# Ledger of designs, part 12: VH-VL binders against Apolipoprotein N-acyltransferase (lnt)

Target 1, 229 residues: Apolipoprotein N-acyltransferase (lnt), of Prochlorococcus marinus subsp. pastoris (q7v0g7r236to464)
Amino acid sequence: WQTNMPTREKTNFKNQFINDKLISAQKIALSNDAKLLITPEGTLNNNFNLNFKSKIRMLAGGFRNSKNGLRSSLLGYQIGDKTYSSFIDKHRLVPLGEKIPGFLNIFSRGLSAVGGIQPGSDSRFFKWKFTQPLAIAICYEITDGFKIRNAVKSGAELIISAANLDPYPRKLHYQFLSLARVRSIENKKDNIIISNTGPSGLISEEGKIIKLFDPNTEQNDVVNPNFSI
Below, E stands for the ipSAE of ESMFold2; O stands for the ipSAE of OpenDDE; V2 stands for 0.75 times the mean of E and O plus 0.25 times the DockQ between their complexes.

## First folded at step 1 (VH-VL)

Design r8 (framework fv_rovalpituzumab)
Fold by ESMFold2-Fast, scan of step 1:
Structure r8 (fold): chain C 229 residues (1-229), chain A 124 residues (1-124), chain B 107 residues (1-107)
Amino acid sequence: as target 1 above (229 residues)
Amino acid sequence: QVQLVQSGAEVKKPGASVKVSCKASGYTFTEYGMNWVRQAPGQGLEWMGWINTNTGDPTYADDFKGRVTMTTDTSTSTAYMELRSLRSDDTAVYYCARLGYDILTGYEDYFDYWGQGTLVTVSS
Amino acid sequence: EIVMTQSPATLSVSPGERATLSCKASQSVSSNVVWYQQKPGQAPRLLIYGASSRATGIPARFSGSGSGTEFTLTISSLQSEDFAVYYCQQYNSWPITFGQGTKLEIK
């Protein structure tokens, strides 16, 4: 699901709105025989709980409160869940081989404009009971080819790239798409991209765009990667 | 030296509430989250929840949601855990534990320092 | 929730021997596994985090290994103070879950 939702809203209104949209998105997914619903980065607010039991397996971009502060994550929901039962957190990216000026500078890398977000584990490998293993990239994690390659070496069969590029210029949207294509080519794996306003779609293991959603529109649609769920 | 010092043992009747304190010293209190973990006699460890000591925002495990409240007092570097509607099977040692930190990976959900524990006995 | 299963429940070994303790996760936890030592009447003590990183002050005889779903804690030359209960914990997924523990006792 490409959500095309405004990035900033009052939290109470946004939580009600998100619940209503998720119900609609899940109904659409189920009517099209989809097995998994994926949402963009930052779709769910911190402390967000579904006001319904999930009817489909879902990977939702959102925020979770952890012991080390607020985390930007992909949150895994199984059928029947009202709260996420699995997650993978956004990681701090520090390019290998660069001279590091200091801890404060390193710590600020990859931090979102949303205050209080902490980086998570550097592993991009996600093994979920109901899917083959996945390589996950949240927003600029797509720039870290070594971590994605390590996830594929560990057994990941599909790359999922979730982003919210709404606050960024159109040129960065194109660069994100280009990086996603490079990751597919170098790893010989399909890549599903999902973003709030675009780009969203499916990229083949050869870097070919198989399907691309219309930018700046709300779109619920099905893609069929070369992947077993 | 990092120390977490907890309040003394409590004996409560079923239906009562208990409030356990955890006083931190040797580090900046607001820089590390505080977790609460309990252990029934002869049993394993059970995570109850945590509190962000900088923002005061708690997160509770589902089994305790609705019965537990976690708070902090930054002026005294103290975390509190209040458990309500006590049952006999809430008899346990309750621990506070500090969020882990590694210079290379940052904060992670392991617990590097633990309080000595507070025995809460619930009996009629 | 991720279930952490430790084996054996009790391991009987002699001082000076090698002990290997196992911890299995019901689904992949990457390398996000912690080992704690708990002596009777005491709070748990951090030994290993990130599956293999030894905590400050922990003797070199303690080592951790594994990734994904299978993890081991090895104590290379058991000392008398090492006889305790050992718990593994995952921090890859919430809620935080612990194994049921392995009791290391003198043969």
Scores: ipSAE 0.000, ipTM 0.398, lowest interface PAE 22.7, mean pLDDT 73

Design r9 (framework fv_rovalpituzumab)
Fold by ESMFold2-Fast, scan of step 1:
Structure r9 (fold): chain C 229 residues (1-229), chain A 123 residues (1-123), chain B 107 residues (1-107)
Amino acid sequence: as target 1 above (229 residues)
Amino acid sequence: QVQLVQSGAEVKKPGASVKVSCKASGYTFTSYDMNWVRQAPGQGLEWMGWINTYTGNPTYADDFKGRVTMTTDTSTSTAYMELRSLRSDDTAVYYCARDFTIFGEVPDYFDYWGQGTLVTVSS
Amino acid sequence: EIVMTQSPATLSVSPGERATLSCKASQSVGSYVVWYQQKPGQAPRLLIYGASTRATGIPARFSGSGSGTEFTLTISSLQSEDFAVYYCQQYEDWPPTFGQGTKLEIK
């Protein structure tokens, strides 16, 4: 689900609006026999709960409170859940050397713009009940090939890259697409990319772009990776 | 190293069609998308559309939908733009221009341009 | 469709002086603006992208600034080869749109 909600991180959408969009997205996913619904980074508000029981497995970008502060996460919903039952938190990338490239510096500033966000575990390995394991990259984590490789070595069968690139120039959106292709080639695993306004789509284990969504549009579409869920 | 070489000038009568070619060299043709931009004499630049060189799928500007067709031949690294039902106000220099962003779905801006093809439409 | 409006249509300046060219968008385009230079009989040449980033090989005397709806291209210490037509273009929204151009001519 490419949400095309470009002001989400700056302007909070009401929970009713988000719930209405999720009901619509799940109906579309189910009508196309999809097994998993994925949303971009930062889609759900803090303390968000569904006003319905989820009809499909969902990985939703959002925020969660922990004793150590607010965390940016991918939140896992099983069929029947009204609140997430699994999560993987975003981990901050530390600069390499004295200076970080302007590219990485912009991402660091973007992360800082959301008050109180704390780093989570640096593991990118995510395992859900009744599914095969996933390697998860949230936004700039796609630049950390070592951690994604470790997730694949631990058994991950598919890479999922979730982002909210609205704070960044449009050309950097496609730079992320290039990085996602490199991760797929390095690990010989398909990569599903989902971003708020794009790029979103499927990259093969050979680095081929199998499908790209139309950027700056709300799009619910099905991709079929080399993966069993 | 990167070059875009276009076909030569054409003179056409109103109602005819013209097909302009753009041969790319010095890079992997399917890694960059191709745009078409025209410029009437003494006027500004007008974007016509783009083609995804990897998939062969074109996207056209609204003003040209229905009378423009963009295609590619990956074996010769060549892009084509055909404009039908020509009118006098189609007289312009037609440029092919490489998309700056690799595999861009939406045209951004253009780092390399062909030399241009003058198409004159007169009775 | 976003409309890009450039001013002035023609700017007359002497070599060695500074030229300032303006470009306005009908709605916010963030920093997604590019500038091109076009000399008579030639294809456009990329100068600036992202409103302020100089393209490879472009001399330091060219600089871009602005965000939102108002953008400026500045050419310091004009050289004879800088007299050309300059176009701005937005790439925030589909379709990409160009300004009508500013002709820079010798006084």
Scores: ipSAE 0.000, ipTM 0.414, lowest interface PAE 18.8, mean pLDDT 74

## First folded at step 4 (VH-VL)

Design g10 (from f12 with heavy chain E102P S103D T106L L111Y, light chain R91E D93N; framework fv_flanvotumab; at its last look DockQ between E and O 0.40; V2 from the best seeds 0.00; counts 0 for: pae E 4.8 > 2)
Fold by ESMFold2-Fast, scan of step 4:
Structure g10 (fold): chain C 229 residues (1-229), chain A 122 residues (1-122), chain B 108 residues (1-108)
Amino acid sequence: as target 1 above (229 residues)
Amino acid sequence: QVQLVQSGSELKKPGASVKISCKASGYTFTDYGMNWVRQAPGQGLESMGWINTNTGNPTYAQGFTGRFVFSMDTSVSTAYLQISSLKAEDTAIYYCARLYEPDWGLEYFDYWGQGTLVTVSS
Amino acid sequence: EIVLTQSPATLSLSPGERATLSCRASQSVSSYLAWYQQKPGQAPRLLIYYASNRATGIPARFSGSGSGTDFTLTISSLEPEDFAVYYCQQEYNWPPYTFGQGTKLEIK
């Protein structure tokens, strides 16, 4: 689900509005026989709870509290869940020395804009109960080909790239899409990309754009990735 | 006919553990969540949380984490509540109740077990 | 946590009279409010859900109304079997699902 929600409005949105949007998104997903609903990075507010039982497996961008502080995550909801039952946290980008690309520095500053976000594990491997393992990239993690490759080596069958690129210039949106394509090619795995205002869509294991959502529109749609045998 | 049947009353010493059961019949066990509600003597109802019977994932209300464990066994259509390190304040009737969702987000407890009295005394 | 306050704590009436029970929420729960009846020595029974919908098998004399923060359960003509404790419960915010403290309906 490409939410197309203004980032500045998120703090003012009541949990009721997000729940209403999620119900609509799940109804659309189910009417199209989708097996998984994915939302962009940061879609759910901190301490968000569903006001309904999830009717579909969902990976939702949001936040979770840990003993070491607030973390930005993809939160896993199984059918019947009202709160997430699994998660994968965004890991830290560690800049060393000079010649850190400007866009990587912008991503790092973007984390600071949210305030209080702590880094999680550097593993991009997401093993979910009753489903195939996934390789997860949240925002700038798509730039770390080594970690994504390690997730695929560990058994991940699909790459999911979730982002919220609203704070960034449009040229970084295109760079994000280009990096997602490279990750698909080098790992020979399909990549589902989902972002608040775009880009969102499906990239094949050959790096071809199979489907691309219209930018800056709210769009629910189904993509059918290919899993390795 | 939907029915929830709970295990019999328990008398325990402080520090002991208790495990009460709630056996469901007359419907598909995994289609409905199972909630636990406590009622101390002469007091009102207090929701403790629920278990997703499709996945086995529990959700606890604040104050019921740690010592309280929700579990289930799909093969016998039974939900369980285990309380460890019992305290006198745990003395109460514990009810299981089916969580029915007739429409998205419309939730209520449509069927209840008969209750299990747990008495904790020295 | 949303706090539900029921009034009166005790209501003494005779069979055939009309009973009106109140439940007030500390913040809006929209229409996500249910009513339960508990007779001595028995488990609670669902009466009303979503503020005004009668549960299966509940007699027509029971009705619910209200939205937001103020809710009412009405029993149009009391039967002897209606003397019990009544609880309201909010379904708007979880966990926890919070209950009111109860209103005891007793024979005068």
Scores: ipSAE 0.203, ipTM 0.634, lowest interface PAE 4.1, mean pLDDT 77
Fold by ESMFold2, look of step 5:
Structure g10 (fold): chain C 229 residues (1-229), chain A 122 residues (1-122), chain B 108 residues (1-108)
Amino acid sequence: as target 1 above (229 residues)
Amino acid sequence: QVQLVQSGSELKKPGASVKISCKASGYTFTDYGMNWVRQAPGQGLESMGWINTNTGNPTYAQGFTGRFVFSMDTSVSTAYLQISSLKAEDTAIYYCARLYEPDWGLEYFDYWGQGTLVTVSS
Amino acid sequence: EIVLTQSPATLSLSPGERATLSCRASQSVSSYLAWYQQKPGQAPRLLIYYASNRATGIPARFSGSGSGTDFTLTISSLEPEDFAVYYCQQEYNWPPYTFGQGTKLEIK
């Protein structure tokens, strides 16, 4: 009997937990008149679908199946969506090997056990309907200042840095934050940081930490980034 | 008062196309999704999918990802189902149904059109 | 992937009797289960949503119960107009909104 339980049933239990969390987050966002809800890298499981219609535009860390395999992505949900309608794939997977600079070697040791992840487009520019253009960095992509600069030159008005920092030491959490500050200064753009157990908050275009949430606490709060004109 | 009025019955030959309309009244059309449901003769109800009337994005059930197209015209509060390359097995009553969501994740069909019979025969 | 199985396929009863219709899901749908009534030549009509809530205008003799995988529609005292086909429907996962195959409630 328990050996005959369908795989979908197990997936639905996990998906229900994530959906309940997302409903709570959207209620909080709506009560604060937020424009966009952003979640960390890897928040959603593979083949995840909302069991409710999104009430706010949401950019959620998760996975998608593509023709060429599984992708780690930020998934875009418009108002009324139950399935994502837009996405940007993580393009720079953490390589395994000895030729990575010392800081990046530490990142590669912490790569999640999500097998079969395929690299996506190398562009970090993200524009979807009714949303200001964004520059997206997923996890170690924050180390690639050239790609972020190119997205800003293409018209991105805000930098979004999403990460899963669970597998990494506390020192790397601070280095992630420091890199996010550098990207904000270099590009004169605010940077929203969203991580699951590491730093989350808002970095100003001058590199100031405007808001930083306590690590290892589930937090939903509103920040008001400075959009470029 | 909420009402969904569908276009009349159709008799078609195999290979033809049909476009069924579903005109909504008594509510804001773009606030509620529109579902299409098929009922073959002597059979139960089969959901074909729905259209997000806010965005225009259709979602099709597994068996309906080819010859079936959902569309809409918000200026006249009307949803459409087009079936191309009609086959005899497409003979059925086709319903539109309003997708109501009174609370987060709670969805059901609270109002239905009267149904449109499509008969496909030589 | 979620399959709804209704039982019995046909239920023959007389007016005034209590009807009990079952719907079993292949996996848990929590309480996201609705019931519809369809009379011959008519569109379906919503009876019950969220397993147990009556829709507007539905008589008190209709009630729903259950959660998870097992759900029941009960009609406490059958009226002549209640003889119809009844469908359960889930919307817990994936937008096509799966229906059960139906239970025909007919006059004995």
Scores: ipSAE 0.066, ipTM 0.568, lowest interface PAE 4.8, mean pLDDT 77
Fold by OpenDDE, look of step 5:
Structure g10 (fold): chain C 229 residues (1-229), chain A 122 residues (1-122), chain B 108 residues (1-108)
Amino acid sequence: as target 1 above (229 residues)
Amino acid sequence: QVQLVQSGSELKKPGASVKISCKASGYTFTDYGMNWVRQAPGQGLESMGWINTNTGNPTYAQGFTGRFVFSMDTSVSTAYLQISSLKAEDTAIYYCARLYEPDWGLEYFDYWGQGTLVTVSS
Amino acid sequence: EIVLTQSPATLSLSPGERATLSCRASQSVSSYLAWYQQKPGQAPRLLIYYASNRATGIPARFSGSGSGTDFTLTISSLEPEDFAVYYCQQEYNWPPYTFGQGTKLEIK
């Protein structure tokens, strides 16, 4: 689900509004016989709670309050859940003495603007109870090929790349897409990409763009990766 | 016809354990959650929590964590409530109730078991 | 936690009279409010869901109204079988769904 909800506007969105959007999104997903609904980074606020029971398995980008601070995460909702029951946190927040290419620095700047975010686990390996393992890249974590590779070595059968990219130039969107393709090729795994304003879609294990959503539009469509859920 | 049939009354001593069953029929067991409600003698209804019959994931209300365990067996369409380390204050009628969801956000207990009396006495 | 407070604690009326039961929530629950009836020695029975919808098989004399924090169950003309304890329940938040403390409707 490409939400087309820019970060600059999201602060004004009430949780009820998001809930209504999610209901619609889930309805569409179910009507398309989807087994999993995926939403972009930062879709859900840290104080967000579903006011309904999830009717589809959902991996939703959002924030969560941890014991040691705020996390940016992909939050896992199982069918019947009103709150997330699984999650994987964003780990890469700022460069730790690493030289970051200039074009990637903008990611760090954006994250720094949010403030207060704490890093999660270094592992990009995500195992759900009812699904095959996943390799999860949140935002510019897509640049870390080693972590994604390790997740695949650990048994991940699909890569999911979720990002909030609306604050960044369009060329950076394409760079994100290119990196996502590289990760797919390197690991010979399909890669589902999802962002709020694009790019979103499916990349094959060969690096082919199978499907790409229109940018800057709300779009909810189904993709069929080489993956059994 | 939807029906929830619970196991019979129990008499236990403090410190013992009890396991109550709730057998569902007349509908697909895994399509609807199962709630547990406690009612002490002469008291009101207390929500204990519920079990997701699809995932098996239990959710407990505050005050019902630790000694209370929700479980299920889908093969026999039965939900279970286990109470360990029983106390006198656990004496109550325990009900299972189906959570019906006719629409998004609409949730209510449309069918109830007949209740199971658990008496804890030394 | 959302707390529901019912009033009155006890209501004494005669058959044929109108009964009005109140349920107040500590915070808005929108219309996610249900009413249950419990007769002595029986399990509760669903009467009203989503504030004003009668459950299947519930007589027309039962009606629910309200939204937000204040809700009312009305029995237009009491029948002998209506004397029981009535509970409201909020379904706005995640489980468990909390109950009011109940109103006992007794025969005068």
Scores: ipSAE 0.416, ipTM 0.779, lowest interface PAE 1.1, mean pLDDT 91
ESMFold2 (binder alone), look of step 5: mean pLDDT 90; pTM 0.914

Design g11 (from f12 with heavy chain N54F L99E E101D T106N; framework fv_flanvotumab)
Fold by ESMFold2-Fast, scan of step 4:
Structure g11 (fold): chain C 229 residues (1-229), chain A 122 residues (1-122), chain B 108 residues (1-108)
Amino acid sequence: as target 1 above (229 residues)
Amino acid sequence: QVQLVQSGSELKKPGASVKISCKASGYTFTDYGMNWVRQAPGQGLESMGWINTFTGNPTYAQGFTGRFVFSMDTSVSTAYLQISSLKAEDTAIYYCAREYDESWGNEYFDLWGQGTLVTVSS
Amino acid sequence: EIVLTQSPATLSLSPGERATLSCRASQSVSSYLAWYQQKPGQAPRLLIYYASNRATGIPARFSGSGSGTDFTLTISSLEPEDFAVYYCQQRYDWPPYTFGQGTKLEIK
C-alpha cells in the first residue's frame, strides 16, 4: 500500500483516519488474493492499535515503545492480531552534529521531526511464522549493503525496502530506487519497495523494475515476487 | 462541558424522510469518531455504523445500507443521520456515541447523546 | 460477524446481593470487550472497557473479568440504583462493533 500521506500533514492525521485507510487497504488486498500487505515507513502513529482484527498478514511501518525509548519499526501482524506480534527496529540513526553526505543530511533532518527515536538491533533478518525469512531495510538502511547481505546469508529470500521519502526532494527518490536495485543485484534477490509517495514497486533479482507505482498517488496494488508465502 | 445533544423526537408517516442531528460541544469534533446506535421499543442496542469525523467517510453495518445516510458538518460540530422511505420497523430511539480511540486497548463509547425517538405510524 | 450472547436474560436479586452477568463471544475477542449500563429512559453508560478496566466515575463494586470468549461482569453488593439493563460490546472485529442482547437486572 502506497499511502500518499504528506509528512507535513501526517502529524494531524488521527488514529481513526489511519484505521479507515488500513481497513480499505486490507479489503483491496483480500479482493486481489494478496497474501501479505506492506505499508511504508512511519505509516502508523506512536501507540497505535488497530480498532479491528487484522484479516491479512501485514508488515506496517510504525513506532514501538521499548525500555530504552521510542523505536521506528516494521510491525508484524498475523491474521487475528489487533496489536503487532512481531517487529524489526530501525538500527541506523544519524547522531546530531555528525557530518554526512548531502542526501544523508536530508535524511537526518527528517529524523529530527520524530525526536527521541532510539536505534534497534543491527540485524536486518526477519524470521516470520508461515513465511520464508525476509531482509528488511527501513529508509536509508538501503545504503548499508553489508547488513542486508548478512540477512540474505542468514537465509532471507526477499528484500523489503520500506521508506517515507515525502520530506525529501524528488532526486533523492531516484537515488533510493537506484540503491534498492543495487541491493537486488548484489544479493540476487527480488526487492519490494514501498514508500509513502513513491517510489514503490517490485525489482527483480537482476535489478529490473518489474512494476512501478504512480508517484504521488494513493495506490493499493499487488506484486508477485519470486517468494513463497 | 463535554456533551452530545440530539434533535427532538419525530413523528412521521410511512414513506417520509427524517434527518436527526447530534451536536458535539466541549471537545474537538474531529478527534473522535461518531457512532450511531438504534434501539427499537423493548429491544436491545443495535450498532448501525459510524462516521469518521476527520475524513467524513461513513461505514454502515449490515442491514443499514441504502435508506440510511451518515453525514456531518465540521463547521457546527454536528453529525447527522438521515433515514429515507421510512417504514414502521424504523420506529426506535437513535443514539449517537463518541468513540475514544487515542489509547491502545481502550477504544470505547465514552459519551452518548440523549437519544432521538423516531416514531413511524399512519 | 462476532455474535455476543448474554446470560441470563433476566436476573432477579435484592439489594445487598452479589450479581454475576455473563457474556459469551462466538469467537475470541481477546480482551477487547466493554460493558454498558442502561437505566430506563436513559442513554447507556460505559462501565468497563478492555474486559476489566473500570471507567472514570464507576463505583468499585463493579468489576469485569475474562478473556477470549467468556466474560463476566460482577457487582459485589447491589445498590438500588444498579437495577438496570447491562450490555456487553466487542471491540475486536472491524467497526461497527456488535452488542450482546442484554441482561435485565431487576429487583426481586
Scores: ipSAE 0.006, ipTM 0.508, lowest interface PAE 11.4, mean pLDDT 76

Design g12 (from f12 with heavy chain N54Y N57R S103L T106S E107D, light chain R91S Y92F Y97L; framework fv_flanvotumab)
Fold by ESMFold2-Fast, scan of step 4:
Structure g12 (fold): chain C 229 residues (1-229), chain A 122 residues (1-122), chain B 108 residues (1-108)
Amino acid sequence: as target 1 above (229 residues)
Amino acid sequence: QVQLVQSGSELKKPGASVKISCKASGYTFTDYGMNWVRQAPGQGLESMGWINTYTGRPTYAQGFTGRFVFSMDTSVSTAYLQISSLKAEDTAIYYCARLYEELWGSDYFDLWGQGTLVTVSS
Amino acid sequence: EIVLTQSPATLSLSPGERATLSCRASQSVSSYLAWYQQKPGQAPRLLIYYASNRATGIPARFSGSGSGTDFTLTISSLEPEDFAVYYCQQSFDWPPLTFGQGTKLEIK
């Protein structure tokens, strides 16, 4: 689900809106026989609760609290879950106090807008009940080819690239897409990309764009990667 | 008929454990969540949490972690509530209730067990 | 968590009268509110869900209204069997699902 929602402060009122949108997205997914619903980075508020049982497996971008502070994550919901049962946290690559390359500095500014986000594990390998192992890249993690390759070496069969690129210049959207293509070629794995305003779609193991969603629109659509049935 | 039938009343000493059963019939057990609701003597209804019957995953409300365990057995369409290290404050009627949800987001309890009285006294 | 406050705590009326029971939420629950009836020695029974929808088998004299933070359960003409405790319950934000403290409807 490409959400096309602007970044803003989190509220309980917004949680109701997100719940309604998720119900709609799941209905569309189920009507198209989809096996997994994926949302962009930061889709769910940090105080978000599902007011329904998930009817489909879902990887939702959102936030979770940990012992060391707030994490930006992809949250895993199994069929029947009202709260997430698995997660993978975003990991920062840039040391505090070092000069941040311009590209990564722009991503860091966006992260700072959310506030208080702490790094998670640097592993990009995600294994979930009744699904193939996945290599996960959240936003600028797509720039770390070694971490993605390590996840593929560990058995990941598909790359998922989730982002919220709304705060960043349009040129960075193209760079993100280009890097996602490079990751697919390097690892010979399909890559599903999902971003709130785009780019979103499917890239083949040869780096070919199989499908792209219309940018700057809300779109629910199905992609069929090289993912075991 | 569609019903939830709970096990009979229990009289226990402090420190003992109790396991309450809730047997579902007349519907597909895994299509609905099972909630546990406590009612202390003369008090109102208090939600303890629920178990996702499709995944087997329990979720506990604040105050019902540690000593309380939700479990289930799909082969007999039965949900269980186990309370360990019983205290006098656990004296209450415990209900199981089926969580009905419209896909549209409203959730409510449309089917209730008859209740199980647990009395903890020395 | 969302706190539901019911009023009055006790309502004393005679058969044939109209009963109006209130439930107020500490924050908006939109329309994600249900009402239950509990008679002495019995399990609760669902009356109303999604603020205003009557559950199957519930008599037409029961109706629910409201949205956001203010909700009302109305019984248009009380029958002897209606004297019971009534609870509201929200499903807007959970876990946890929360109940109000109850309103006891008693015979004058």
Scores: ipSAE 0.000, ipTM 0.424, lowest interface PAE 17.0, mean pLDDT 76

